# Designs tried in a protein design chat: VH-VL binders against q0aze0. Part 45

Target 1, 268 residues: q0aze0
Amino acid sequence: MKIILVNNRFKENTEKKAQEIAGQLSALNVEVIIDNGLDEPYAGTVDFIMVLGGDGTMLRAARRYGQRAIPVLGVNMGTVGFLSNIEINELAEYLPLILREEYSLEARMMLEVAVFQQQSLLTRVFCLNELLLRSNSPRMLSFALEISGQKLEPYRGDGLIVSTTTGSTAYSLSAGGPIADPQLDAFIVTPVASHIINKRPLVVSPEREISLHLLEEREAIIGIDGQIKMDFGAENRVLIKRAPHPLLMVNLKAKPFFTSIDRSLQRQ
Key: E = the ipSAE of ESMFold2; O = the ipSAE of OpenDDE; V2 = 0.75 times the mean of E and O plus 0.25 times the DockQ between their complexes.

## First folded at step 2 (VH-VL)

Design r1j (framework fv_ragifilimab; at its last look DockQ between E and O 0.01; V2 from the best seeds 0.00; counts 0 for: pae E 19.4 > 2, placed apart)
Fold by ESMFold2-Fast, scan of step 2:
Order: structure tokens, then sequence, then C-alpha cells
Structure r1j (fold): chain C 268 residues (1-268), chain A 123 residues (1-123), chain B 113 residues (1-113)
């Protein structure tokens, strides 16, 4: 068995903990590769990915490995996030189940984001939570949203979020989007500080193709999972589709999504 | 329209604690990381730590870990940084600064800054 | 820790002339997987907080005049102001965000000759 341990190079003591866990796994005849974000993604075959850290580390793991259809387990090392399944102090208890493959998998859709300049593809990336289009100045944006060839009336405001259901509890929630059951596959399209009072969040089929472009020259950026930031001008266009493969998240213990989000909202 | 407004100047005795506040407005407070940075008179900038306002999760510079505590009160869109056991060399302007969205994995650059809070430690 | 060293400590340049500020990191801040340099530049005027100028070593923040440019890769970085204006008098700081702790250069004070 070959396992990748993904950790956050900026989180205190995560590299030391990754080495400790690698030692434990090696003692059980498991081959371990450590990915702390400093090297290229491991190109070889692997059987399992263990993410040590918070939601940000899981988002990085999803972009690097999510399209390979490999089981990914989130292990929380501090503050509980929405993408971790077990806590680090529970790992020893669950490790036998991991090694015997006695767990269920939850498929989480991902976005495929393609950014163009004129007709030239500038970049293609995958993400688990969302794409954010936002103004990078106090001035509002004017932009066009097209869903599967259907042109909507222009948007005016600070921006727009195109989110997965997994991302419904991330930036989309902060912008007034709905809380979505992560078991559903859908795009959630949430306006950011819209000046048009009747622009509501949309929930659309994941088979739809979504495109965005500016109608006026403005200072804007595209953010992907909050981890990639790109300048976006009137000459740019972005296409968003369902990614070819979902992220396969390991479920070792019941994490009651609705109870968890309800508690978080009471503390916000 | 994005603003970070910090609490006023403080004068403290050595051994005391200081708690600086930073109120965000004009954006979704829980959508962006909040960083704390200080600058001693005539010196460069020094990073203290970062907090995720949505989760309360923190990462500290090891130099400050045993004395600094970062917290947030989401209901009033306010972040706090408390520094304990103050010494004269803690005299500095303390800044809060906004980073990218809450999903940032250690990619820390600061697009908006508070006005700064001067903390003077003298006996 | 990654140590950031700026040069010169202070610089005097005539209005309309080119100003060049250097920043060196003690180890590479280039991340091979995305081919990006985790390096920013800030401008700080007296009595004011720092203002973001450039991130990813060469990407200008929105609203920053095009006379400001960043260049370099790995360990050696340069901030260039192509035609100095009176409003550019400030201390300029470089910062790496490749590894914690996040670290800044000591600053370069830019004055008009």
Amino acid sequence: as target 1 above (268 residues)
Amino acid sequence: QVQLVQSGAEVKKPGASVKVSCKGSGYTFTGYYMYWVRQAPGQGLEWIGVINPNSGGTTYNQKFKDRATMTVDKSISTAYMELSRLRSDDTAVYYCARGDSIAVAGEFYFDYWGQGTLVTVSS
Amino acid sequence: DIVMTQSPDSLAVSLGERATINCKSSQSVLYSSNNKNYLTWYQQKPGQPPKLLIYWASTRESGVPDRFSGSGSGTDFTLTISSLQAEDVAVYHCQQYYSTPLTFGQGTKLEIK
C-alpha cells in the first residue's frame, strides 16, 4: 500500500507530525510519500491520500490529486473544519480500518475552470469549493453571466461566486448563498453585493456550462478556492464546467453536516 | 469601502497585557484571513500571526506563540490580538491586515491594512 | 527562517529618473508546482500603514501605476520605478510568503535628490 501524506508547510509542527505518522505507517509495511507543498505532485500510483491539516490543505490536495480517483481522508490537527472526517488523536483507532479499506467513499463534485484571453487558453485548473469573480477596487463591476448558452441580464455589483455544494459553506455562505447538502451535485451561483435587488442565488444542474466576462473595463480578479488569484479584465473570459472526476472523500465516522453547520452559524 | 479600523493607542507598564482590536467593514468579515503585523520605531515589519475569522483557527509566529492570542467576535466583525508579559522592546505600531479568502493555504499577502495602533511599553 | 535582505538601505533619485530597489531571500521562494515566486512589495509612506504594490514578484496590484514593476525569480528580486514622481517618496518593503514565519526585508527608504 502506498499513501501520500499531505500537510500544510505553514501550520505549526505539521511536518514533524507527518514524519511521526509516516514512521507508524512504515512499521505496518505501508510506503509513504510526504507532500508538504514544496515539491511537484507525486506522479506515481498511490492507493490512499491522507491530508493532515485544515480545509485549506484539503483544497490543495483536491487540486493536486482530486482528478485521480484516489480515496482522500481529511485528518484535523487543530480547529475542526468542514472537510476533515477524523481528528489526529483518533487516527490510531481508525488506522486498521484504513488499511483494510473498511470505509465508505463520498463523491464530491469539483469545478473545471478555464480562463481565456481572447481565444487563447491561459490556464485550466480544478477546484473543490468555488470560483470568485470580484472587484479589486471600490468600483462595482458590470459583467455578463451565460448558463449553457443562455445569456442572463447583466450583473452589476462587487462580483459573483460559482460554487460546488461542498463550497456552499465557504465563501458562498458569507455572500448570502444557500446551505447545500454536500451529497447533491449542483452549481450554486451567488452574487456578491449586487446593486440589482432581484438578483438571487441560482442553483443549477452540474451539467451546465457557465461563462463570465466583464462588460466594462474594471480592476477585477478571479479567485479559485481562495488559493489562486488571477487578474481579470474585459479581454478575459472564464468557462466553468463540472470536472471529469469527483474528489473521493473517505468517511470513517458519521459527521452530521446539518448539526455541524447549525452550530457554526450560532457562533457567527 | 473596505476598512479595517483599529483601537486607539495604549501605554502599558512592563509585565502588563495589551489587547488591540480591529473592526472590519465593507466586506464579508468571515470570508478573509486576518493577519497581525508589528513595526517597532525605525524598524522593519514583523509578522505575529494569522486567524481565520470563520473557523477561529490560528497560526502564530513561534517568536510570539507563548505571549500572543488572536481571537475574533464574528457578531461585531472584530478581530483581537492580545500580547501578554510586555517588555519595553514590544513598543511598536501593531497592524491588522486582510489577506485573501478563507481558503488560502499559506499564501499571505495583505491587500488592506488597519491604520495601526501604537503600543508604548515604559516604566 | 527565510531572511529577506534589501539593498540599498536608502536611495535618493531625481524626479523623472529610474529607481531600482533589490531584495534577496536566503533561500528560493519559487514554488516549482505552480512556477510562482511567493514575493510581495509594499509601499509605506510616513505615518501610514503599508500598501500592497506587487504580488507574485511581478503582478501589479489593481490601481498601482504602471511605472511600478517587479522582476526576478528564486532568490533575487527587483522593484523598479521607471519615472520617479514626488508621491513615490516612501519606504519600500519586500516580503516572502513561501514559508512561515512570514518575513520582511528591512526596508529601503526612497527620497528625492
Scores: ipSAE 0.000, ipTM 0.423, lowest interface PAE 15.0, mean pLDDT 85
Fold by OpenDDE, second read of step 3:
Structure r1j (fold): chain C 268 residues (1-268), chain A 123 residues (1-123), chain B 113 residues (1-113)
Amino acid sequence: as target 1 above (268 residues)
Amino acid sequence: QVQLVQSGAEVKKPGASVKVSCKGSGYTFTGYYMYWVRQAPGQGLEWIGVINPNSGGTTYNQKFKDRATMTVDKSISTAYMELSRLRSDDTAVYYCARGDSIAVAGEFYFDYWGQGTLVTVSS
Amino acid sequence: DIVMTQSPDSLAVSLGERATINCKSSQSVLYSSNNKNYLTWYQQKPGQPPKLLIYWASTRESGVPDRFSGSGSGTDFTLTISSLQAEDVAVYHCQQYYSTPLTFGQGTKLEIK
């Protein structure tokens, strides 16, 4: 068995724990690779991914490894979030199940985000939570939203969020988006401080495609999961689709989503 | 459009070093891994290594680990491959090639290639 | 290391006829977790770099003509050109990216008969 441990190099506590766990796993004849965020090239087969930390670390892991269809376990390191399944102090208890592959999987839809400069693809990424388009100035943006070729009325506001149902409890929620069942596949399109007061969020089928571009010569920013940022201008366009592969989240411990929402949100 | 432009041909003596450059354009340079592959005359392709242009992280073919050095200058979207202690059997066309996205790891195939740099090692 | 062996080393095919190139890996390049074959095919014309044709053993790269197809799984793979065109004269390479080091076949030279 080969396991990747994903942690955050900027958090020493997670690094130390990763090393400790790696040692334990090695003692059990498990091959271990530690990914601390350097994004070093890696080729090879992996049987399991263990994410040590909070939601941010999980988001990074999802972007990096989600397309491999590898089980991903979130191990909380004392933070509050929605993406961890067990606590670090529970890992020892569940380790035998992991090694025996006795766990269930929950498929979570991811976004495929493609950013273009005219006809040139600048970058393509997968993400678990959301894409954010926002103004890079105090002025509102004017941008066009198209859904499966259907052109909506131009948007005016600070920005727009396209989120998965997993991401519904992230920035989309702060912007007034609905809380969605993570077992549901859908896009959530949430305006950010729209000039139109009654502009409502849209729930869109995962089978559709979403495109965005600016209608004016202004500077904007694209944000991915709150971790990746890139400049976005009038010559750019973004295309959003359902990722071809869902993230396979490991469920070792039952965590009722709806009964835990209030608790989790109050802690944020 | 995506383009990889490499430096010109080199002629070197045995024992010398050569440094080949590869400039990327038409895409986010720091968003994709850069691979290096060589091809001896009339022979197949041989993988040298890969570098993360953003972090500078590298992975080498063990065959070249002690002689090859990959680097990048992000400010000019340029990758470099230096091969030291050159031998006659290092004579080859050296290619840079774009691979998988850093954000999407594990796709070690190459969708765009440089035009190649001929390195001739001769006494 | 995974050794890639192509066959034949060279072949001549008449225009409009089917061309078949085989590639064998010393180990399976099928990944059980995602059921994908980590195998690519490249086309290389004289004086040019390789061009990506097929990845994941059977997925055609954008812009590649439909006459090109990849098949196979595990250790045995085949590149097929259903109807050979003049512009298809080239050396074709298979490559595995299942594990490092990345390795290529020795190449197959395809000519017109």
Scores: ipSAE 0.297, ipTM 0.748, lowest interface PAE 2.0, mean pLDDT 92
Fold by ESMFold2, look of step 6:
Structure r1j (fold): chain C 268 residues (1-268), chain A 123 residues (1-123), chain B 113 residues (1-113)
Amino acid sequence: as target 1 above (268 residues)
Amino acid sequence: QVQLVQSGAEVKKPGASVKVSCKGSGYTFTGYYMYWVRQAPGQGLEWIGVINPNSGGTTYNQKFKDRATMTVDKSISTAYMELSRLRSDDTAVYYCARGDSIAVAGEFYFDYWGQGTLVTVSS
Amino acid sequence: DIVMTQSPDSLAVSLGERATINCKSSQSVLYSSNNKNYLTWYQQKPGQPPKLLIYWASTRESGVPDRFSGSGSGTDFTLTISSLQAEDVAVYHCQQYYSTPLTFGQGTKLEIK
């Protein structure tokens, strides 16, 4: 059995704990790959991914491995969040179930984001929470939003968020979007500092294709999960679709989403 | 029971500033937009601006943009509107009003209003 | 800016009779993508803040008597009180929330004849 341990290289406690867990797994004849974020994603076959840390580490794991149909377990190491399933002090208790593959999987929709320059594909990125289009200057953006070829009235403002339901409790919420059950598949389209009267957040079928482009030359940025940043200008377009594969989150312990909302919002 | 309680009446001289407070209770303060509206004596209602109490993001009526500042203190569920460089035509009752739900889009605006704060600018 | 114009400015109606207040916007407040009219009516009694009466042009707020009704679409809207009661003496305001700046009609003062 081969497992990837994903940790955050900037959190010393996670590196030490990752080595401890790797040692425990090796003693059980489990092959372990540590992904601390410094190297390229491991390209070989693996059976399981264990994320040691908070939601940010899970977001990186989802972007790196989410399209590979590999079970991903979030293990909380002291930072409360929405994406962990068990606590680190519970790992020994659940490890036999992990090794016997006695767990359920919860599918979480991901976004596929394709950025073009003119008609040429520049990059294709997957994300778990959201894409942000935002001005990178004091001036407002004027931009077009199309949903499955249907052109909406032009947007004016600081930007726009296109979120999954998992991302509904992240930046989308702060910008006025709804909290959504992460087990639903949907896009949530939330304006940033727009005329709140004319442009309301939209909840959109996951079967739709969403495209964005500027209507005049401006300095803008595309942000992915709050962790990747890309320049965006009048020569660019973004196409957003449901990713081919959802993130397969391991469920060993019930984590009631609705009762945890208040604690997660307190991190704002 | 939703309630918006505003600070008391104020008398100011031209050129001064005023800061009106609005404390929300009986609901999740950060879950709804907060609006500021004024009404001069014998006149209609005039929108000043809106603040998202969760993010602190603001949108102002352009008429007031250079003189009005809206803020919130989430820890005490209180919104503030400060108007500077007061003129005699700023004499009005200033209202806070609760707007749309932030969490679930598509509701109506101004469902609950504060009692109003009379600001008199005497010259 | 969208200018909201109410008519009449003042209206006197006998108890139990119908009162009709009109509101016209300088631009349509019907948002085509959701087919909703972004139009609200408020009731304001002397010395009190406005009170929400009707939203989306025709939907009554909770606790508003069914004698109040709103109608119209696009640019032309009407508030009707089917049987005037003494407690209905107030100034009535229409308000658009289609675009910023948010704007109100000048108000219609309703009195008992």
Scores: ipSAE 0.000, ipTM 0.381, lowest interface PAE 19.4, mean pLDDT 85
ESMFold2-Fast, scan of step 4: ipSAE 0.000; ipTM 0.379
OpenDDE, second read of step 5: ipSAE 0.000; ipTM 0.459
ESMFold2 (binder alone), look of step 6: mean pLDDT 92; pTM 0.937
OpenDDE, look of step 6: ipSAE 0.000; ipTM 0.463

Design r1k (framework fv_ragifilimab)
Fold by ESMFold2-Fast, scan of step 2:
Structure r1k (fold): chain C 268 residues (1-268), chain A 124 residues (1-124), chain B 113 residues (1-113)
Amino acid sequence: as target 1 above (268 residues)
Amino acid sequence: QVQLVQSGAEVKKPGASVKVSCKGSGYTFTGYYMYWVRQAPGQGLEWIGVINPNSGGTTYNQKFKDRATMTVDKSISTAYMELSRLRSDDTAVYYCARDRYTSGLFEGNWFDPWGQGTLVTVSS
Amino acid sequence: DIVMTQSPDSLAVSLGERATINCKSSQSVLYSSNNKNYLTWYQQKPGQPPKLLIYWASTRESGVPDRFSGSGSGTDFTLTISSLQAEDVAVYHCQQYYSTPLTFGQGTKLEIK
């Protein structure tokens, strides 16, 4: 059995904890690869991915490994979040189940984002939560949205979010988008501070292709999961599709989505 | 709006220590990783390390690990880099620079903005 | 460590002419899963800190003139200034952010001929 331990080298004690866990797994005849986020992703075949950290570390793991159809377990190391399933102090209790592959998997859709300059592909990335188009200056944007070739009336505002259902509780929620069941596959398209009356969030089929481009020269940014930023100008366009593979999230412990989000909203 | 302002020039004798400060303003200080880079006169840029100002977690270039210490004081939005046991070849302009991305996963790792630099001269 | 080597160390180019600066990495900085090159270019004028010019090998930073372009993939990268202006006189540095330690090239000094 081969397991990747994904951690954030910049968080207090995470490298030491990763080494401790690697030692425990090696004693159980498990091969361990540690991915601290600064080196290239492990290219070989692995059986399981264990993410040590909060939601941010899970988002990075999803980008690096999510398209490989390998089980991914989020282990929280201090920050309560939506993407971790167990706490670090519970790992010893659940480790035998992990090694015997006695767990359920929850498939979470991902986005495939392709950014073009005119006809040339500049980059292609995958993400678990969302793509954000936003102004990088005090000036509002004017931009075009196409859904499967259907051209909508122009948008004016601070930007737009194209989110997965997993991302419905992230930036899309802050911008007024709906809370979506993460077991549902759908794109959620949420305007950011629209200056046009009656621009509402849209929920569309995950088989749709979404295209964005600026109608005027402006300073804008494309953001991916809040972690990748790319400049976006009038010569650019972005194409968003459902990624080929969902992220396979390990479920070892009951974590009821609706009661968790309801309590979170009541406490805000 | 976003600015990094560094402390003034220092002149030190070999064997001494120097501590350079870098004050961030115009952004959420704990939201961005802070990098330290130096440049000897007429030479290229050399990375010293990075600190997560939220956790205090650090990653050092092995070349500097035994002599460099990076810290932050969140209450005044200031990062520090202390270099001990100075040698004449430590004479350089020392820069702080902010990660362009918000902290969390350390994605991107390119530097914008940079501080104005602090000249450290080590001479007998 | 990934070693970054720039060529030439210095060059003089006439105003209005094309300037080309090369950067070579000792190992690939192309991440196969996202097809991105973890390479950036900085411009440094005398007495000033470096200024971010290009990231992801070919993406120009906001506010940088379109005469600046980056190209290349894997281990071989090029910064091109299509029509040199007086304000472009500077030292140019390439940097990889594929793995730690983060490393820079030695710099290329660009002067007017």
Scores: ipSAE 0.000, ipTM 0.402, lowest interface PAE 14.1, mean pLDDT 85
Fold by OpenDDE, second read of step 3:
Structure r1k (fold): chain C 268 residues (1-268), chain A 124 residues (1-124), chain B 113 residues (1-113)
Amino acid sequence: as target 1 above (268 residues)
Amino acid sequence: QVQLVQSGAEVKKPGASVKVSCKGSGYTFTGYYMYWVRQAPGQGLEWIGVINPNSGGTTYNQKFKDRATMTVDKSISTAYMELSRLRSDDTAVYYCARDRYTSGLFEGNWFDPWGQGTLVTVSS
Amino acid sequence: DIVMTQSPDSLAVSLGERATINCKSSQSVLYSSNNKNYLTWYQQKPGQPPKLLIYWASTRESGVPDRFSGSGSGTDFTLTISSLQAEDVAVYHCQQYYSTPLTFGQGTKLEIK
């Protein structure tokens, strides 16, 4: 068995814990690769991914490895979030199950985000939470939203969020989006400070495609999962689709999503 | 022997950019993290960031993330640190320093060896 | 951030006498799992880069004279020069590598009295 430990080298105790866990796993004849975020994603085959840390680390792991259809376990290290399944102090208890591959998987839809300049692809990424289009100035943006070829009325506001259901409890929520069942596959399109009062979020089928572009010569920013940022101008287009592969999240322990929402959100 | 040789002193005006180079020799350049540290005159040492010379992956001190850019040219075993939008308080000796251990699973972020330092003076 | 505070800022010691430099961290740099202190000491002479002296708080780097020693654990650390030599005149820096950002003390200037 080969396991990737994903951590953040520069987050307190995560590097040390990763090394500790690596040692323990090695003692059990498990090959371990540590991904602390400084190196490129490991290109070799692996059987299991452990994410040590909070939601941010999970998002990074998802972007780096989610397309590879590898089971991913979130191991919380004292942070508040929605993407961890077990606590670090529980790892020892569940390690035998992991090694025996006795766990269930929950498929979480990811976004495929493609950013173009004219007809040229600039970048393509997979992400677990959301794409954000926002103004890079104090002025509102005017942008076009198209869903499966259907052109909606132009949007005007600070920006727009296209989120997965997993991402519904992230920035989308802060922008007034609905809380979605993570077992549901859907796009959530949430306006950010629209000039239209009570501009409603859209829940869109995962079978559809979403495209965005600016209607004026202004500078904007594309944000992905709150961790990647790139400039976005009038010459750019963004196309959002359901990723071809979901993130396979390991379920070792049942988590009551709906009963824990209030508790989790209050801590944020 | 392992050594790091840095580029010469620089004098820059406020608002300009400076790029310091650091050439490693006597060891596998891509096998060790490279750190950048600066020292203002009469002051202590300040960590700027770290780069993986093999992958090019970087992490910066938050203080410098918007102005510092670390890169490497593996073909000549050279690391670079560029600092933009210079101001007077950026006047310092800038050091590259190698991680004691190879990149990967190893612990420790103490540095050995250090480059000889590059004085960057920012003045009007 | 872990703040490293050295004391004193400057120290004058007679030749052959003991020099003691302290370094305090705002939080523990002791990792409980391996019982190691993530603390290093550097010596910096004028016009030169820092030179590694001590790592893991108490492990002396190869080539460093025996008169140099590091001690302490948790938050309080000490660099000791048992018998000061003329060549020991320098600024000494402590550094933690327990967590990022990596941080250094402000330095201690050691001179001959």
Scores: ipSAE 0.005, ipTM 0.481, lowest interface PAE 10.2, mean pLDDT 90

